VH-VL binders against q0aze0. Designs and how they scored, part 1

Every score and structure here is a prediction.

Target 1, 268 residues: q0aze0
Amino acid sequence: MKIILVNNRFKENTEKKAQEIAGQLSALNVEVIIDNGLDEPYAGTVDFIMVLGGDGTMLRAARRYGQRAIPVLGVNMGTVGFLSNIEINELAEYLPLILREEYSLEARMMLEVAVFQQQSLLTRVFCLNELLLRSNSPRMLSFALEISGQKLEPYRGDGLIVSTTTGSTAYSLSAGGPIADPQLDAFIVTPVASHIINKRPLVVSPEREISLHLLEEREAIIGIDGQIKMDFGAENRVLIKRAPHPLLMVNLKAKPFFTSIDRSLQRQ
Positions, changes and structure headers below are counted from each chain's first letter, unless a header gives other numbers; Kabat numbers aren't used for antibody chains.
F, E and O stand for the ipSAE by ESMFold2-Fast, ESMFold2 and OpenDDE, each averaged over both directions (binder to target, target to binder). V2 = 0.75 x the mean of E and O + 0.25 x the DockQ between their complexes.
[cut] stands for letters that were removed.

## First folded at step 1 (VH-VL; framework fv_bermekimab)

Design t1 (at its last look DockQ between E and O 0.05; V2 from the best seeds 0.00; counts 0 for: pae E 13.0 > 2, placed apart)
Fold by OpenDDE, look of step 1:
Structure t1 (fold): chain C 268 residues (1-268), chain A 123 residues (1-123), chain B 107 residues (1-107)
Amino acid sequence: as target 1 above (268 residues)
Amino acid sequence: QVQLVESGGGVVQPGRSLRLSCTASGFTFSSYGMHWVRQAPGKGLEWVAVISYDGSNKYYAESVKGRFTISRDNSKNILFLQMDSLRLEDTAVYYCARDLYYDSSGYYPFDYWGQGTLVTFSS
Amino acid sequence: DIQMTQSPSSVSASVGDRVTITCRASQGISSWLAWYQQKPGKAPKLLIYAASSLQSGVPSRFSGSGSGSDFTLTISSLQPEDFATYYCQQANSFPLTFGGGTKVEHK
């Protein structure tokens, strides 16, 4: 068995723990690769991914490895979030199950985000939570939203969020989006401070394509999972689709989503 | 169930024009971007052109830019390649293929191909 | 333009052999790399996309790895039906480009 341990190099406690766990796994004849984000994603085949930290670390792991259809376990290290399954102090208890592959998997839809300029694909990424388009100035944006070629009325506001159901409890929620069942595949399109009062979020089929572009010469920013930023102008367009593969999240411990919502949100 | 069938290939003289067609069935054609890819006899694959699902975006290989025009009729489920000012180096089997970038539900990169249609030149 | 360099151009192998084909991009393309199989007189068939994702219906003996500029297609145990030409293709930017191909033939 080969396992990737994903941690955050900016959090020393997670790095130390990763090394400790790597040692323990090695003693059990498990091959371990540590990914702290400093290097490129490991290119070899692996059987399991263990994420040490919070939701941010999970998001990074998903972007780096999600397309490879590898089981991913979130191990919380004292943070608040929705994407961890067990606590670090529980790892020893569940380690035998991991090694025996005695766990269930929950498929979580990811986004495929492609940003274009002229004839070039500037960037294409998979992400677990959301794509954000926002103004880079105090002024509102005017932008066009198209869903599978259907042109909606132009949007005016600070921006727009396209989120997965997993991401519904992230920035989309703060912007007034609905809380979605993470077992449901769908896009959630949430306006950010629209000039149209009470502009409603859209729930869109995962089979559809979403495109965005600016209707005026303004500077904007694209944000992905709150971790990747890039400039977005009138010559750019963004295309959003369902990713080819879902993130396979490991369920070792029962964690009812709906009963945990209030508790999780209160801690943020 | 997905099928792509190319037609329109044949023997042509240099400098002449030819129009290729690709008839699609078994899927919602209007939801997918489409590509042309060609292969010279005994040679490798060369991407030629792409058109978005709604026809609003088109891109071409440099070797055919200004000479070839990609288009589509979504009402008839047909993809076209208008080839003008044909050259000997355009000799190839031309494939139509379903797209990655501009389709609403498809995945990477050319998942379905036609059988191809041959374009060759008379001496 | 992004140039794709495949190696080797041809490989002689026997049934049951492990076959490895490499593809190098002239610049970084992240994981936007696909692999195709083509048999004589037939259209190419998609095997791998996104560098390591197996296309539906493709046998598990095929696998892809790599990220950035160096990629590998591996056939763990070559079968009689696997003798063909294989191509890599980048999907990072236009124009889309293919590798030169690798012919896997009988030893």
Scores: ipSAE 0.014, ipTM 0.538, lowest interface PAE 8.5, mean pLDDT 90
Fold by ESMFold2, look of step 1:
Structure t1 (fold): chain C 268 residues (1-268), chain A 123 residues (1-123), chain B 107 residues (1-107)
Amino acid sequence: as target 1 above (268 residues)
Amino acid sequence: QVQLVESGGGVVQPGRSLRLSCTASGFTFSSYGMHWVRQAPGKGLEWVAVISYDGSNKYYAESVKGRFTISRDNSKNILFLQMDSLRLEDTAVYYCARDLYYDSSGYYPFDYWGQGTLVTFSS
Amino acid sequence: DIQMTQSPSSVSASVGDRVTITCRASQGISSWLAWYQQKPGKAPKLLIYAASSLQSGVPSRFSGSGSGSDFTLTISSLQPEDFATYYCQQANSFPLTFGGGTKVEHK
């Protein structure tokens, strides 16, 4: 059996705990690869991914491994979020179930994001929460949104969020978007400080393709899950699709979304 | 226009070495993982090797491990395959191929292929 | 290693026929299967990725389906340019592996 332990030694101070857990797994004849964010993602065959930390560490794991159809378990290290399933102090009790593969999986939609410079693909990334297009200056953006080739009236404002349902409780919520059931597949398109009164959040079929580009020269950025930033200008466009594979989140312990929603948001 | 052009194939003697090159254009080469895939005469496709976008990770088919070395020069947009200790079973057309997704995706279909370069042996 | 078994090895068909090609993985690969078309003397061309997603520029008569271990490529109405060899590929984990190919040829 081979497991990846994902941590972030620079933000969540999880390095010592990751080594401790790796030792425990090695004693059970489990091969362990540690991904602390410094090296490239492990490319070989892996049976399971364990994320030690909060939602931010899970977002990185999703971007790195989410398209590989590997079960991913979120292990909370002290702060409550939307993406952890068990607490760190419960891990020893659940390890036998993990090793015997006695758990269920919950699928979470991801975005496939392709950024172009003119006709050339500059980069393609996956994300779990959202893409943000935002002004990088005090000036508003003027930009075009197309949904499956259908051009909407131009947007003017600070930017736009294209979110998954999982991302509905992140930046999209703060910008006025709805809370969505993460079991739904949908895009949520939320304007940021729109100067155009009739621009409301849109909920869009996951089968649509969403395209964004600037209508005038401005300094802008593309943000991915609040963790990756790229310059974005008039020479660029971005295409957003549902990713080919959802993130497969391990469910060992019941965490009903609606029962816990107020508590989870209070801790955000 | 994405374009991949292989070169360096030819007729060689068994046990010798050969270096294949693949020149990339029309895309940001340093953002993509690159692969070599080969096809023996009358046979199907066989994956040979991959190199990550920055060259830090490499993986090989067992049949070539220890004999072949994949590498890249991102400043010149060139992918290489150094083939040492060549055997008759290495006879194939060798294709370079681009990973469809950004290298950190972990899912490896090939959206663009070169025209191939033939490696064969004296007879 | 994940072995990919394609069936049949050859299909004799006429223009307008519906053609179905199957591919079975020796282990589950979720939806991480690609289909390629290859004509003699040419490089393979990606048709389908992630089991069912059409690559840009591929005609809608091509479709893919399946998940887990069993996958199907369908050509709904065969055209003269579709006579070729088709390969499946598991794209899930190393070593990456291809099926043995299915030649679609004239009756």
Scores: ipSAE 0.005, ipTM 0.473, lowest interface PAE 13.0, mean pLDDT 86
ESMFold2 (binder alone), look of step 1: mean pLDDT 92; pTM 0.945

## First folded at step 2 (VH-VL; framework fv_bermekimab)

Design t2 (at its last look DockQ between E and O 0.04; V2 from the best seeds 0.00; counts 0 for: pae O 14.9 > 2, placed apart)
Fold by ESMFold2, look of step 2:
Structure t2 (fold): chain C 268 residues (1-268), chain A 123 residues (1-123), chain B 107 residues (1-107)
Amino acid sequence: as target 1 above (268 residues)
Amino acid sequence: QVQLVESGGGVVQPGRSLRLSCTASGFTFSSYGMHWVRQAPGKGLEWVAVISYDGSDKYYAESVKGRFTISRDNSKNILFLQMDSLRLEDTAVYYCARDLWYDRSGYYPFDYWGQGTLVTFSS
Amino acid sequence: DIQMTQSPSSVSASVGDRVTITCRASQGISSWLAWYQQKPGKAPKLLIYAASSLQSGVPSRFSGSGSGSDFTLTISSLQPEDFATYYCQQYDSFPLTFGGGTKVEHK
């Protein structure tokens, strides 16, 4: 059995803990790969992913490994969030269940984001929370949103967020979007400081395709999960679809979404 | 092409103030942590300060705490170092430096450096 | 504060020589160590990060190794452009600290 341990190298408690857990697993003849964020994602076959840290570390794991349909367990290291399942001090109790594959899985929709220059694909990335289109200058953007080929009235403002339901509690919430049940599959489209009256957030079927492009020459960026940024200009467009595979989150311990949202809202 | 250009160095009197600037181009400045590093003539490198991508977190070497202030203007792509209560031991070439990654951690090694600006004292 | 001790302070070498430079941290820093090259009158240039990862555009004759508190920069076959001063730097914790430098000079 082969397991990836994902941590953030600048968090000394996660680095030390990752080494400790790797030693325990090696003693049980489990092959362990540590992904601390510095190296390219491990390319070989993997059976399980364990994320040591908070929601930010889970976002990186989801982007790197979420399309491989591998079970992913979030292990909380003291940071309050929505994406961990067990606490680090409970890991020894649950480790036998992990090794025997005695757990259930919860699917979380991801976005597939394709960025084009003219007609050429520049890059394709996946994300768990959101894509942000935002001005990269003091000037507002004028941009077009299309949903399955249907052109909406042009937007003018600071930008736009396209999020999953999992991402509804992240940047989308701060911009005025709704909190959504992460068991739903949907896009949530949230304007950022729109100057067009009645541009409200939209909840959109996951079967739709969403396209964005600028209507004027402006400096803009595309942000992915608040962790990756790409320049975006008048020569570019972005296409957003439901990703081919959801993130498969491991459930070992009940973590009710609705009773925990007040604690996570304190992080805004 | 990433470029960092320092300015504002010169000859000052002890106890006076000086403000250094670092103008950034060729990258999305607001996505990166920025640092100041200094090098006294004939000596090694000394880290001075860091500021996070959005300016919310700042850290200083003990030798400059309470006297130096790091800041940034993301709308103009400029990093600043306000140096107050200058001492003779502050004599150095001051470099601005960019974090290696653009992931908002702000504490990576330095992949791009400016060419430096010299701060010295009149005798 | 983490003190970084480089050894040697200088080395005289010829083109083609294998050169090793060591750096010791006063406490464990895992792999959070960088190496820089600095030529006279110029800014430092990043060679290696995370103890062993080569920065883009750095020749493969440069290599780094080590973890914990002991680290080594190796130049497998010294070239004329490699005469410079080399610094290690830890970035495990604040304040960020550099070694004292190692000057590699022509024999």
Scores: ipSAE 0.000, ipTM 0.412, lowest interface PAE 13.8, mean pLDDT 85
Fold by OpenDDE, look of step 2:
Structure t2 (fold): chain C 268 residues (1-268), chain A 123 residues (1-123), chain B 107 residues (1-107)
Amino acid sequence: as target 1 above (268 residues)
Amino acid sequence: QVQLVESGGGVVQPGRSLRLSCTASGFTFSSYGMHWVRQAPGKGLEWVAVISYDGSDKYYAESVKGRFTISRDNSKNILFLQMDSLRLEDTAVYYCARDLWYDRSGYYPFDYWGQGTLVTFSS
Amino acid sequence: DIQMTQSPSSVSASVGDRVTITCRASQGISSWLAWYQQKPGKAPKLLIYAASSLQSGVPSRFSGSGSGSDFTLTISSLQPEDFATYYCQQYDSFPLTFGGGTKVEHK
């Protein structure tokens, strides 16, 4: 068996713990690769991905490996989040199940985000939470939203979020978006400080495509999962689709999403 | 490539002070914890002290605690060891060494070492 | 303090031999154990960390095993360049401590 341990060496305790776990796994004749984000994603075949840390580390892992259809386990080492399945102190208990591949999987829809310069593709990424378009100045943006060829009235405001249902509890929530069932596949389109006070979020079928472009010469940025940032201007456009593959999240321990949602929100 | 170069060693009288320096290059010095390790002639390795990446944490071996002070200047990529109240048993080659990882959460073994600088005493 | 007891203190071997060095910690140190190689007049070189992880650039004939208190460094087939002194080191807690060393010399 070959396992990737994903952590962030700049996060407290995760780097040292990854080394410890690597030693333990090696003692069990498991091949281990540590990915702390410094290098390119490991290109070889692996059987399992273990993410040590919080939601941020999981998002990075998803972007790096989500398209590879590899089971991904979140092991919480940080604050309260939504993307970890077990706690670090539970790992020893569940390790035999991992090694025997006795676990269930939950498929989580990801976004495919393509950013263009005219007709040229600048970048394409898969992400678990959201794409954010926002102004890079105190002035509002004017931008066009198109859903499956249907042009909506121009948006004016600070920005727009296109989120997965997984991402509904992330930035979209802070912007007034709805909390979505993680087992549901859908886009959530949430305005950020729209000039229209009652501009409502949209819940959109995962079968549709979403396009964004600016209607005026303004400085904007695109954010992905709150971790990637790039400049966005009038010459750019964004195309958002459902990723061709979901993230396969490992469920070793049942987590009651709706029962714990209020508790989690109160802790934030 | 990573390089560590110690300096400041020499012959000293008991009770006197000496300041060692370690100049780092080839990596982001300010991101790594740094160690001093010494080796008496013909003897084994002895850990002396560590300083965290930003200098906020310091730990010392009991044998040097209260006499030695580890410090760093990240703007100049230099590690220091101020040695006061020197004793004959402090005779050794002093190595500076880098932590294997640059991390805010702990300390690790040493992946890069300097060539060492010798501290001896006058008879 | 955690004491590291290394054995043997010396071993005579020939090229091609399997060499095993043991290190015992006075208390459990999980996998926070490293192995170093030192040649005369040179600084130590890291071989193994986390008890069994091979440092980059180190030949595969070197391997580490163990957890808790008992650890082993193995050289599967000794090469001429492997004659040196080897040290174990714990980094579980301060003060960091080394074993007494094992000198691998020509038979």
Scores: ipSAE 0.000, ipTM 0.498, lowest interface PAE 14.9, mean pLDDT 91
ESMFold2 (binder alone), look of step 2: mean pLDDT 91; pTM 0.936

## First folded at step 3 (VH-VL; framework fv_ixekizumab)

Design t3 (at its last look DockQ between E and O 0.01; V2 from the best seeds 0.00; counts 0 for: pae E 16.1 > 2, placed apart)
Fold by ESMFold2, look of step 3:
Structure t3 (fold): chain C 268 residues (1-268), chain A 120 residues (1-120), chain B 112 residues (1-112)
Amino acid sequence: as target 1 above (268 residues)
Amino acid sequence: QVQLVQSGAEVKKPGSSVKVSCKASGGTFSSYAISWVRQAPGQGLEWMGGIIPIFGTADYNQRFKGRVTITADESTSTAYMELSSLRSEDTAVYYCAREYYDSSGYFDYWGQGTLVTVSS
Amino acid sequence: DIVMTQTPLSLSVTPGQPASISCRSSQSLLHSDGKTYLHWYLQKPGQSPQLLIYEVSNRFSGVPDRFSGSGSGTDFTLKISRVEAEDVGVYYCMQSIQLPYTFGQGTKLEIK
C-alpha cells in the first residue's frame, strides 16, 4: 500500500510528526511519500492520502490530489476546523482501520476553474472552498456574471465569491452568504460589497456553468481557496463548473457539522 | 521561513494618530490572521485586534473602542494598525504576530516590534 | 473578558533546578471541539515573545524537551525540568478560546 503524507513545510513539529508516522507505516510495509509543499505533486499511483494539519493543508491537498478519486483523511494537529476527522493523538488507534479500509467516504464537491486570456486557456485549477473575484484597486469593479449562458444584470462592487457548500463557512459567510450543509452539492454566489441593491446571494445548481468577465478596464485578482492569487483583467474570462470528481473525505470518527459552526462564527 | 518586518519607531504628540506596518515574507499571507499586540514599558502583553487579509474582516479588543483600525494590503503582503486619539498611556511597543492558519489562535511568528512614544 | 492569572509573578531559580509556573483562567478553556486553547510564550530580555507550548502540552518546533505543559479546564502549569541561563525572561500564558485573546500578567524568571 502507498500513502501520501501531506504536511505544512513551515512547521518543524509537523515535519517531525510526519517522519514519525512515516516510520510507523514503514514498519507495517506501507510505502510513504511525503508532500510538504516544496515539490510538485507526486505523480504516481497512490492508495490513500493523509493530511497532517488543519483546513489550509487540506485545501492544498484537495487542489493537488482531489481529482484522483483517492481517499483523503484529515488529521488535525492544531485547532479543529471543518475538514479534519481525527486528532493526531488518535491516529494510532485508527491506523488499523485505515489499513483495512474500514471507513466510510463523504464526497465533497469541488470547483473546476478555467481562466482564459482572450481565447487562450491560461490555467485550469481545482478548489474546495471558493473562487474570489476582487478589486485590486480603490475603484469598484463592473463585471458580468453569466449562468449557463443566461446573463444577469451587471454587478458593481468589490467583487464576487463563487463557493461550494464546503466553502459556505469560509469567505462566502463573511460576505453575507448562507451556511450550507456540506452534504449538499451547489454553487453559492455571494456578492462582495455590491452597490446594486437587489444583488442577493444565489444558490445555483451544480450542473450550471458560471462565467465572469470585467466590463471595463480594472485591476482585479482571482483568489482560490484563500491561498492562490492570479491577476485578472479586461482581457480575461473565468469559467467555473463542478469538477469531474469530488474530494473523497475519509470518515472514521463522527464530526457533527452543526456543533462546529459555533467555533467558526466566534472567530469570524 | 516566515518573517514579519515592522515599520520603525515613532514619536507622536497626544491627540494624533499612528499607523504601524507589518510586512510578511517567506510564507502565505492572505489566509493567516495577523494580530496586533502591544506592551507598555515594564508591562505585560495586550491583544489589540486582528485581521484575515483575504477577507478584510477585522476583530478588535473593545478596550480600544473606535480608536483602532486594522487593514491589510494583499498586493504588498502588508498589514497595518492605526491607533487614533493617542494618549501618553499608549506609549508602548506594538507587535504584529501571525496566527497559525487553522484558526487555532496561537502566534507562531512575531514581528520585531515598533516603539511608539507619545510625548509632548 | 477571560482573566488569566499567573503565579508566581517573579521566580528566582538556581541553575540546574526545576521551575514551575501556574496559570489560572476565569473560565474553562476547553472548547466543544475537544481542544483546550491555552498557550505559553517566553519573552527573553530585549526580544519579541516566542511560542513555547501550544494547546496546553504541545512543544513548538525547536523548543527543548525540558519544557513541558500540563493542566485542564481552568488550571495549567508550565514546568522547566532543569533551568538554564538561556531560560531567563518573562513567561506568559494566553487563552485563545474567545475574543479578546488575553494574557496572564507574566512570570519573570531569573537565575540566582
Scores: ipSAE 0.000, ipTM 0.410, lowest interface PAE 16.1, mean pLDDT 85
Fold by OpenDDE, look of step 3:
Structure t3 (fold): chain C 268 residues (1-268), chain A 120 residues (1-120), chain B 112 residues (1-112)
Amino acid sequence: as target 1 above (268 residues)
Amino acid sequence: QVQLVQSGAEVKKPGSSVKVSCKASGGTFSSYAISWVRQAPGQGLEWMGGIIPIFGTADYNQRFKGRVTITADESTSTAYMELSSLRSEDTAVYYCAREYYDSSGYFDYWGQGTLVTVSS
Amino acid sequence: DIVMTQTPLSLSVTPGQPASISCRSSQSLLHSDGKTYLHWYLQKPGQSPQLLIYEVSNRFSGVPDRFSGSGSGTDFTLKISRVEAEDVGVYYCMQSIQLPYTFGQGTKLEIK
């Protein structure tokens, strides 16, 4: 068995723990690769991914490895979040199950985000939570939204979020989006500070495609999962689709989503 | 088979406008960009502009200084190119060409061309 | 704009003999995605252009294997190993890495 440990090298506690766990796994004849922020994702084949840390680390892991259809386990390192399944102090207890592959998997839809410069593809990213289009100035944006060929009225506001159901408890929530069942596949389109009072978020079928572009020459940014940022201008376009592969999240411990929402949100 | 079928030849007077259509069949229209390329008699190829239908907005060769308008109708899988303020120099065969927008931008299929003649 | 320069502008070839056309770009056509955005087209007399080679060296569907493309960066070559009568026409290189897309001047291939 070969396992990747994903942690955050900027957090010493997670690095130390990753080394410790790596040692433990090695003692059990498990090959371990540590990704603490490698320049490139590990290119070799692996059987399992352990994410040590919070939601941010999980998001990074998902972007880096989610397309490979590898089981991903979130191990919480004392933070508050929605994407971890077990606590670090529980890892020893569940390790035998992991090694025997005695766990269930939950498929989580990811976004496929394609950013264009004019007619040319600039970059393609898979992400677990959301894409954010936001103004890079105090000025309001005007942008066009099209869903499966249907052109909506131009949006005006600070920005727009296109989120997965997983991402519904992330930035979309802060922007007034609905909390969605993570077992449901859907897009959530949440306006950010729209000039239209009470502009409603949209729940959109995962079978549809969403496109965005600016209607004026303004400086904007594209944000992905709150970690990737890129400039977005009048010559840029965004196409959002359901990723062809979901993230396979390991479910070792029952963690009822709806009963834990209040607790999780209160601690944030 | 993929086909791009363009509208017929046009004869126009200077100062007028011409609108050429390009209907795509045999593929998924929304997955491709449509570009317009013209060729003056005995001359080479010149890219005019293009559109990714799902975005609904086009890119243009600035050489035309706003005289070109490219549109697309996804419901009919048809792209349009309108050239205004026609000049004698605009006499050319106008081609539509298809490219997969997720590719490297090569034109894999071309229309049969539309001759536009601008004369007094 | 990226300038595409072809040489020669005309070529007369005996059937069965090889032909070579050069295309130079004013800027590198290597994209960040690792692909090179250089393509070759053939326009036969009285016809629309047709794709021959895409991304420097890939033959389009239906293109005979006597056609080959090579090159990197800013220098590219189209080769025909054995020219046939049906190969008569004007060959164009094109870059698609930057708008506006631009073509070479064209190379007219004739049979001796």
Scores: ipSAE 0.325, ipTM 0.726, lowest interface PAE 1.7, mean pLDDT 93
ESMFold2 (binder alone), look of step 3: mean pLDDT 92; pTM 0.949

